VH-VL binders against Probable transcription termination protein NusA (nusA). Designs and how they scored, part 4

Target 1, 139 residues: Probable transcription termination protein NusA (nusA), of Halococcus morrhuae (Micrococcus morrhuae) (p15738)
Amino acid sequence: MRVTLSDTALRHIALFEDVTGASAVDCLVDDDRVCFLVATGEMSDAIGPDGTTVEQVEERLDKRVSLVENADTAELFVANALAPAVVHNVTISENASTVAYAEVDRADTGVAIGRDGETIETARRLAERQFDIDDIELA

## First folded at step 1 (VH-VL)

Design m2 (framework fv_remtolumab_arm2)
Fold by ESMFold2-Fast, scan of step 1:
Structure m2 (fold): chain C 139 residues (1-139), chain A 119 residues (1-119), chain B 107 residues (1-107)
Amino acid sequence: as target 1 above (139 residues)
Amino acid sequence: EVQLVQSGAEVKKPGSSVKVSCKASGGTFSSYAIGWVRQAPGQGLEWMGGIIPIFGTADYAQKFQGRVTITADESTTTAYMELSGLTSDDTAVYYCARDRRYSYGFDYWGQGTTVTVSS
Amino acid sequence: EIVLTQSPDFQSVTPKEKVTITCRASQSIGSSLHWYQQKPDQPPKLLIKYASQSFSGVPSRFSGSGSGTDFTLTINGLEAEDAGTYYCHQSSSLPYTFGPGTKVDIK
């Protein structure tokens, strides 16, 4: 773990883990939403049948909840963070800064950006925290 | 079902160190915090520190910083607390206890390890 | 650090009486206050978490209330098995701190 979690984030993770049975390795807390970085392989447990489990987390927190599945490589991590957009490839460029270029299917560019830019902004925040990636650009 | 089993009683000389173990069973070890709480004879509870194995982080109460080291071994689901520079003031029962990453109360406790510091 | 104080220090009670223990925090801790029971020569046991939520298997005679800086643990109808020391504990911020304890004896 590269980042320090606040007491609020730790409390949210504890609630998430009690409801879902899945582990969260990071948590971003905003005024109206919470994002959990879900341990690799545990995403289906977190979502639950027909999304009912993640909906229970939303009810308990009284906030919108988004989920991102963790990965061991920066490339797969970036692709997971942009889900459900179809990502064909991710290239990491390390010059003056570290930038991830995600080759997203043309039809899914809006999905990768998200409502009000929420998806790509969340992806950028998590990529910085977990992999020291300075930016994500859609190719 | 959840069980924390601690190592046995220790009698130590002043100036020495002691290392107490806490083996966890039942439930996911790495996703919980393990805290260490001591209790001197006839006294109340005092938090020493804790560790969250999945994050690899340990936190300590200021009073014990520099003397206490808390570690965890995920392969054996065991947490450790090592206290150095022992004095008679360190005579106490030492408990390990499980928490949901510093967010919930301590839901399960070890049986305690008595440490006596005597010359 | 957050300091917790408890009242009373000691209480000797007849079985079936109501016992109220108070815990006060030196600053607001929201609802991040937990209650434990400790019997002689045993580790503490969690009774109430987050001010008012009963832990699994805890008898219904135990209840908690309060928020911010002022909290209470109530035992409604003390039983002989309830003799012990009761501690409050805050998890609002590190370092974790405990109250000094309230000892409850049976007459």
Scores: ipSAE 0.000, ipTM 0.528, lowest interface PAE 14.1, mean pLDDT 86

Design m20 (from m14 with heavy chain A97T R98T D99Y W100S G101K Y102G R103Y Y104W Y107P; framework fv_remtolumab_arm2)
Fold by ESMFold2-Fast, scan of step 1:
Structure m20 (fold): chain C 139 residues (1-139), chain A 118 residues (1-118), chain B 107 residues (1-107)
Amino acid sequence: as target 1 above (139 residues)
Amino acid sequence: EVQLVQSGAEVKKPGSSVKVSCKASGYTFSSYGIGWVRQAPGQGLEWMGGITPIFGTADYAQKFQGRVTITADESTTTAYMELSGLTSDDTAVYYCTTYSKGYWFDPWGQGTTVTVSS
Amino acid sequence: EIVLTQSPDFQSVTPKEKVTITCRASQSIGRSLHWYQQKPDQPPKLLIKYASQSFSGVPSRFSGSGSGTDFTLTINGLEAEDAGTYYCHQSSRYPLTFGPGTKVDIK
């Protein structure tokens, strides 16, 4: 059961696409942050030189903006969602629930989790929406 | 620019196995996902599975699970698709394709015709 | 798995006519929908990526639109070389799936 995009998410995507020239496939809108799922191959356009383009999006939304690059396989999607952490391997286990096990470089466990768990939480939400992955566990 | 070159046509007996190769050139092999898609005569496209060499993970469509094995050899920049337990229903053109940096299918190999007959 | 359906199955079109092909997904896929053209005895060729982005070298008469579950490929002014079968493909959810194809012939 995938969640369709809300009117708020669609408006945020329209602003994102206008500012960056990049396309967004999905958007998570929270009280203090917005995450855009960026069309594959367009991440550099979304970030811009020295991060100036994504900073313009942040300024217009008056919120922190995070970007995740889309992928067409569950494994690569999970690795992208945990960026910039170095992910060595992703294994999907499908039983009563679908769990992704991500083998993250030891030095990057904190990066994969993120401040206050923000990165891993966002990764879990996007993986559920896009690939019906019930959970992501760091191996 | 990534170029994919596949092995030549195969004629196989029922019950045998076939192993098709796909040699990638033009860029870093491990940076691309490699998928296999087949097309029976007069039919549409059917995804069989793929491998992401950088992660070493292979994924298969359930229909082929247990019969298909997809592997990659980074030293020779070659991906392989091995299909076992062949029947006449496996007669098809088999394509390899890569996920370009955008994770869509481009380029495609030229195709390998596999004919299963006695 | 996500099932893609295409309509029409077949259409015979006069040159310079506008052609519209639709692809519907069984559940929302955002914009992770790609369009391919296949000519007889050739591998498929990518036309449109991510619902609406033209691939390099593809003629401007091809355009795509849509998001969520409903997608359209438009050929505005069909040329003789456009005869072929058109497939949609979703990359949103594993396993990857293709639509059944729409065959376009010229009258």
Scores: ipSAE 0.000, ipTM 0.487, lowest interface PAE 16.2, mean pLDDT 83

Design m3 (framework fv_remtolumab_arm2)
Fold by ESMFold2-Fast, scan of step 1:
Structure m3 (fold): chain C 139 residues (1-139), chain A 118 residues (1-118), chain B 107 residues (1-107)
Amino acid sequence: as target 1 above (139 residues)
Amino acid sequence: EVQLVQSGAEVKKPGSSVKVSCKASGGTFSSYAIGWVRQAPGQGLEWMGGIIPIFGTADYAQKFQGRVTITADESTTTAYMELSGLTSDDTAVYYCARSRGYWYFDLWGQGTTVTVSS
Amino acid sequence: EIVLTQSPDFQSVTPKEKVTITCRASQSIGSSLHWYQQKPDQPPKLLIKYASQSFSGVPSRFSGSGSGTDFTLTINGLEAEDAGTYYCHQSSSLPYTFGPGTKVDIK
C-alpha cells in the first residue's frame, strides 16, 4: 500500500527521525496530537529509555505523541495499533466492506478504545491508509 | 542564550536579488523550523516560507514561489533567504524566526531592512 | 489559503483597563492559533501558543481562548509596556498566515 504523505506529515517525520533515530512510514497530524507509524523493529528506539526519546519528540512538536509499530500483515498491524491492549486474535472479513474484528482481552477493552476513543479512532485511520480496512470492531 | 543573528541592511536596485542570512548561536538547529516573515513599512506580517534543515525541502507562500529560495547550512547553523526579481514592493524588514514544535515562532532575529530603490 | 481577520484594527486604552482582541479564521483551524506582540522597531514576541497556552516569561495578564474559527486574546489590566501591535497566526495548514494586526496605544 502506497500512501501519499502531505508536506506537513513529511516535516513531522523528518523531526521524528532526527530526534529518535527511528524511521516512520506514516504520520497522522491533528491539532492536539500526532501519531507516527514506526518502522517494524524500531519501536524501542522511538520510545527510548523510560520514554525519554518520545518525550523529546512531544516537546519539539508541542503536542501529544502516540506511536504505532508497523507490521507486514493486516492482522498484526491491527493488534499493534491497539497496543497496549492484549489482542488474542484479529480476523479480517472481506465482503462489501473490509472489517477487522479484534478479539481484545475483556480487561483491556477500555485500553483498546483509549481516552475519548483516541486509540481505536487512530487505529481505524491507520488501518484504512495502510491496508484498505474500512473499520475495526472489537469482538 | 540562543539567538538568531541576521545580516545587515541592504539597498538594492529593481531587478536585482538579495540574500539574507540568519545564524543560530548557542543552540540546536537541525530539527527546528526556520521561517522567513517580512513586514513592509507600516504593514503587517507576511510569511514567505520556511525550512526544516534536516528535511532539506523548503515550503513557500504562493505569492513568493519562483522568486524566493530558502536554504540552510547545518554545519554553520545558518539559514538563508534569497529573493530575486526585486521591485519597490519588496521594500520591507525581513525576519527569520525559529519554530519550536514546528508551527509557532518562539525566537526571532533582529530583522534585516531591505530597501529597493532606483 | 486560510484568511485571518482581527478586530478591532486600533484601540486606545487607559492603563489598567481590560483589552479584548478577536481573531477569526475563514475555516476551522482547531487550536492552531498563536498570538504575538510587536513593539515599534522590534521583532514580534510570542505571547500565546495553541490558542490558550502561555509562553514562558509572558505576564499572567495575557490570556488566550477559543477554538475552531473564533479566538480571543485578553489583556487583563493593561500596563504601559503593553503598547504595541498584536498579531494572530495560524499554523493549521500551509501557507502559514497572519492576521492584519491590532494596534493598542496607551491614552
Scores: ipSAE 0.006, ipTM 0.526, lowest interface PAE 13.7, mean pLDDT 85

Design m4 (framework fv_remtolumab_arm2)
Fold by ESMFold2-Fast, scan of step 1:
Structure m4 (fold): chain C 139 residues (1-139), chain A 121 residues (1-121), chain B 107 residues (1-107)
Amino acid sequence: as target 1 above (139 residues)
Amino acid sequence: EVQLVQSGAEVKKPGSSVKVSCKASGGTFSSYAIGWVRQAPGQGLEWMGGIIPIFGTADYAQKFQGRVTITADESTTTAYMELSGLTSDDTAVYYCARGKYRSGWYYFDYWGQGTTVTVSS
Amino acid sequence: EIVLTQSPDFQSVTPKEKVTITCRASQSIGSSLHWYQQKPDQPPKLLIKYASQSFSGVPSRFSGSGSGTDFTLTINGLEAEDAGTYYCHQSSSLPYTFGPGTKVDIK
């Protein structure tokens, strides 16, 4: 069954799909930004030439927009969610909770975390919603 | 508190159809899933399908595909399950249950009281 | 489809004793395993979600653990009100499936 989407998230997805022609599987809405989980293989359509298409979405929503490409495996999903950080490996550990350990290139730790923790927190939220991953830890 | 109230018991003839309603109150209806689970006498729980009202798209267990239709009416906060081609094997208690999401899928947090459907000649 | 098996099928327990119910999945489901209690002529009630997280209002004597394919529900100090049938449920993939149930009676 599908993730829970608010009416606001559904409207954002409808606008995103209208502007980009790409499909969004999920949408996280907060006060200053929106994150779209883009269907596998459709990221280039969502971004557009020189980022102009995603910029149109930002203009229409009056919010910052981030994009994460969907994947069929938890490991690739976590790597995609931490982009553009270089991820060498992802290991899923299952015990009382399910934790993804992402081996991020040393130079890219800050990129994986993001400004004010935005990237890693968004990645954790999406991984929880899509793959039942309770936490992401950088190794 | 969230409550799901189902329609009353039904006695049906083989070959007929039954439509059970599930009215939700006390919470957000549109973005939560409503699932349908049945239980034959003395047996366990069997998932039939579910719907997220704002999408209007339902998912069904393959066993019931072609015989079951799940719908929702947001204006009355009511979900419906219609099962056609009834046989005695469909005699069961039918439950609706609200799905609350975490990690992409949902668990059933609140359940209706159940509707007994008896199929007999 | 993912098949869930539960052990034991039935157990009769003295009040205040520890009860352990196991649920095994035919393939890995991460932590997408939930536990319900059903009393005669009543709908099921959620006890534990996502293997180990207690639902609101559920007594602390109920706890869950496990991941992947092997899960357990533990009742530490069974009370008379706990008599009923316990079901596990996986939400990892469609169709959703339930275990066959474990009936717990008081001696």
Scores: ipSAE 0.000, ipTM 0.484, lowest interface PAE 18.7, mean pLDDT 84

Design m5 (framework fv_remtolumab_arm2)
Fold by ESMFold2-Fast, scan of step 1:
Structure m5 (fold): chain C 139 residues (1-139), chain A 122 residues (1-122), chain B 107 residues (1-107)
Amino acid sequence: as target 1 above (139 residues)
Amino acid sequence: EVQLVQSGAEVKKPGSSVKVSCKASGGTFSSYAIGWVRQAPGQGLEWMGGIIPIFGTADYAQKFQGRVTITADESTTTAYMELSGLTSDDTAVYYCARTRYYDSSGYRFDYWGQGTTVTVSS
Amino acid sequence: EIVLTQSPDFQSVTPKEKVTITCRASQSIGSSLHWYQQKPDQPPKLLIKYASQSFSGVPSRFSGSGSGTDFTLTINGLEAEDAGTYYCHQSSSLPYTFGPGTKVDIK
């Protein structure tokens, strides 16, 4: 899928890259939070020593920041987007729509959903943008 | 500056419950999880469970399942650990410790509270 | 559950000597192993995270190595302030577990 970045998202990515030294592939900007899709292998740089680097990004944006690590396959991408929930398997099914079924550890269902559904909703938005996945369902 | 400040020492009777608090400061509560680790006198460290405050979802070590409840209040940036059915074997120092829940390597405990001594005696 | 074993359980060391503490996991945990120092009547302090990464403010004499099931904490040139108990901790799977500890004392 073709990823469309707003001027605000581009500005946020520029700030993120300046502060962290990591690259962001995508960025979702909401009223109270920002999610960065971090280039594969650069998550440690984005988080920084003791998590201080991502905290600096939050301070400068005056918003909550979440990070998702990018992946080359749809299955690993979905698992990464639901982190830190333990995902045992991801199956992609194509019928009238493309749905990813994530087998999340039972204890981590709430983690995968997130507060007010924020984690699963962000995961669904990113999966649609990056892999044309119409929905994510927890198995 | 990151600080975890715990409630004061408690002396409890067998069969009662205790609720220890852990107030976090100097960090973003939404980016952290809080774990609880206890240490009996002269013994090593034992993980009891943890919570990711933004989700309200808690995980427990099976040994404590049914006796321990871990909660968090984001408005006061305070986590709680409540242990019920106390016996003398629960006499220990109870620590809270924070970790980054979005870390792909899992939970490391980077900062620890000062500890809360809980003594269970008749 | 993953069991962690530490060796030795106790070591009395002359200042400036090299101290080596080993931690072995009952199954592979990748690099999800962390080292803590605990001094008497104090909470533990993180020294090394993810097998080999030094935590902020930790003196350079502390280093960690290993992966999979075998891990080592090294103190290269023990100082008097290093007396304490050292614990390894795995975060690879629930329940998270700690090693039994290695007590390091100064002769």
Scores: ipSAE 0.012, ipTM 0.553, lowest interface PAE 9.1, mean pLDDT 84

Design m6 (framework fv_remtolumab_arm2)
Fold by ESMFold2-Fast, scan of step 1:
Structure m6 (fold): chain C 139 residues (1-139), chain A 121 residues (1-121), chain B 107 residues (1-107)
Amino acid sequence: as target 1 above (139 residues)
Amino acid sequence: EVQLVQSGAEVKKPGSSVKVSCKASGGTFSSYAIGWVRQAPGQGLEWMGGIIPIFGTADYAQKFQGRVTITADESTTTAYMELSGLTSDDTAVYYCARGYKIRYGSYFDYWGQGTTVTVSS
Amino acid sequence: EIVLTQSPDFQSVTPKEKVTITCRASQSIGSSLHWYQQKPDQPPKLLIKYASQSFSGVPSRFSGSGSGTDFTLTINGLEAEDAGTYYCHQSSSLPYTFGPGTKVDIK
């Protein structure tokens, strides 16, 4: 792992894996929320029937929990991180910095940004940690 | 630093087409949106459409759909706006303008000098 | 499409006076409202983006406010070089639209 996980993040991952049976490859811990980067193909296990499994994680942590599914490519990763927004295309541009441009359905721009910018900022943090992407821009 | 330089004035007959170019220099061409806005004599500003060169797909205002085509060539850092089926109502100054990277055709921070297109018989 | 209305259509102002221009949207556009200045035979110039954010190099006498449907551009102490037409522009939804413009002359 290229990124260093805090003691708190490691404890959160252990709890997540115990409750869900899914693996988390990264974890962002904020004051009011926790985001888990879920191993590819394991999102349904993490969410559970009608969201009941992820709700158990929230109850145990006493925080809001968000999930992002990992992917093998930067383009698919960015699209996953902006879910449930409909993403038509993702292009990685290498100029002065590495920027991912996500063409989001216009009706879903607010969904991609999220409340108080939460979704897009979480996506940017995870993209930097996992794929060395400096920024995500919505087209 | 950032400049958009447009092609020169055109005089066209009714029924013809016109293609205006907009060459960008300074800054990043491919990832910024290029919008096209026209202004008829003594009138206000009207958005026609725009393109983000890196995606290659364009959005158009519905009133111009089918008559306007917006394209970009990243190798020459040039955007184009072609308008067909010209009538006297298309006599205007046509501007290209750079849109912010986050939103397609968002706020326009830098503008070309304008291209006057006159349609007369 | 979203229709933008500006008031007043025209204003003739003594130098150093305060100028207030209003832009009203036919539906809520959040803060996706931008202001431009256009002088005769010149392209428009961005003044204020996202309702209240000054663009780089714009004099501090220009300010913007508002959200939703009602927006205001204020010029606090009009200077001679400020004569021109002022346009609001919404980027909330396609097609992007501009207001009809407010012409500001110096007496």
Scores: ipSAE 0.005, ipTM 0.545, lowest interface PAE 13.3, mean pLDDT 86

Design m7 (framework fv_remtolumab_arm2)
Fold by ESMFold2-Fast, scan of step 1:
Structure m7 (fold): chain C 139 residues (1-139), chain A 123 residues (1-123), chain B 107 residues (1-107)
Amino acid sequence: as target 1 above (139 residues)
Amino acid sequence: EVQLVQSGAEVKKPGSSVKVSCKASGGTFSSYAIGWVRQAPGQGLEWMGGIIPIFGTADYAQKFQGRVTITADESTTTAYMELSGLTSDDTAVYYCARGPKYYYGSGSYMDVWGQGTTVTVSS
Amino acid sequence: EIVLTQSPDFQSVTPKEKVTITCRASQSIGSSLHWYQQKPDQPPKLLIKYASQSFSGVPSRFSGSGSGTDFTLTINGLEAEDAGTYYCHQSSSLPYTFGPGTKVDIK
């Protein structure tokens, strides 16, 4: 897949990489928030001690910032996108469309959905862009 | 494996201008920052400015505003730094260097450096 | 403009000793601090980026630490090939600036 980044997204990624030292492979820009898809293995660098590094990114952008760690497989990617919810399993069905079914721990269903549905909707957008997954359903 | 190859040494008269080239080979050019750093004999490093070719906008250190112009030609994968109004204080080695991909400003960390171009300003 | 100060200006050490170089910024720069080594008649070489991240191919004896205004480059067990001038560089705001350099010689 080829992800097309807007000029605004590229600018946000440049700032994120400068502040954190971590690499971002994708960026979703909304009116009130920005989500960065962080290179595999670099989440701790992006977050920083006690979350101070990601807080600097928020201050510089004057927007809420969320982070999702990238992965090489669609299954791990979906689990990462729903973090910190505990995901027991992810299965991918490829019939007329490609759907990921995530088995989320019962206690973490609300965490996986997120405030106002932000987490699950962001996960769906990123999964479509990175793995051509048409939908994510919680099972 | 990206390499930066700069143009050869220049000897210039006071009041003239010099244009140094920096040709990138072996990798992607348009999305990486190209910065320019100079070093006077026996002195430290001084950032002049830089450009990200795909954005087309250059950033400059205020000290050089109005005298320096940094440009890039994506078709030839070459960046340029032109400095006008030369004085003896401009005698230095001029380096081009590659910064990170899509950095808003140029001149952040620089991982690939050109060999340097010596510019001597004398009568 | 952000001013970077390095200490010491010069250090002469015996092989295998630990070398510590400090860089201080006139205002907070987060982790946007990078370290370079320059040998005579050569361009600078990147050692550490974003305060503590080792650049590919750099020997493990080089390490960086710090945040905000105080940063340190450490060479744990200096080798003869490490003689040179070390510069810190901030990329937090324009114009980007370099420290004045620390020269390291072998006794």
Scores: ipSAE 0.000, ipTM 0.511, lowest interface PAE 14.7, mean pLDDT 85

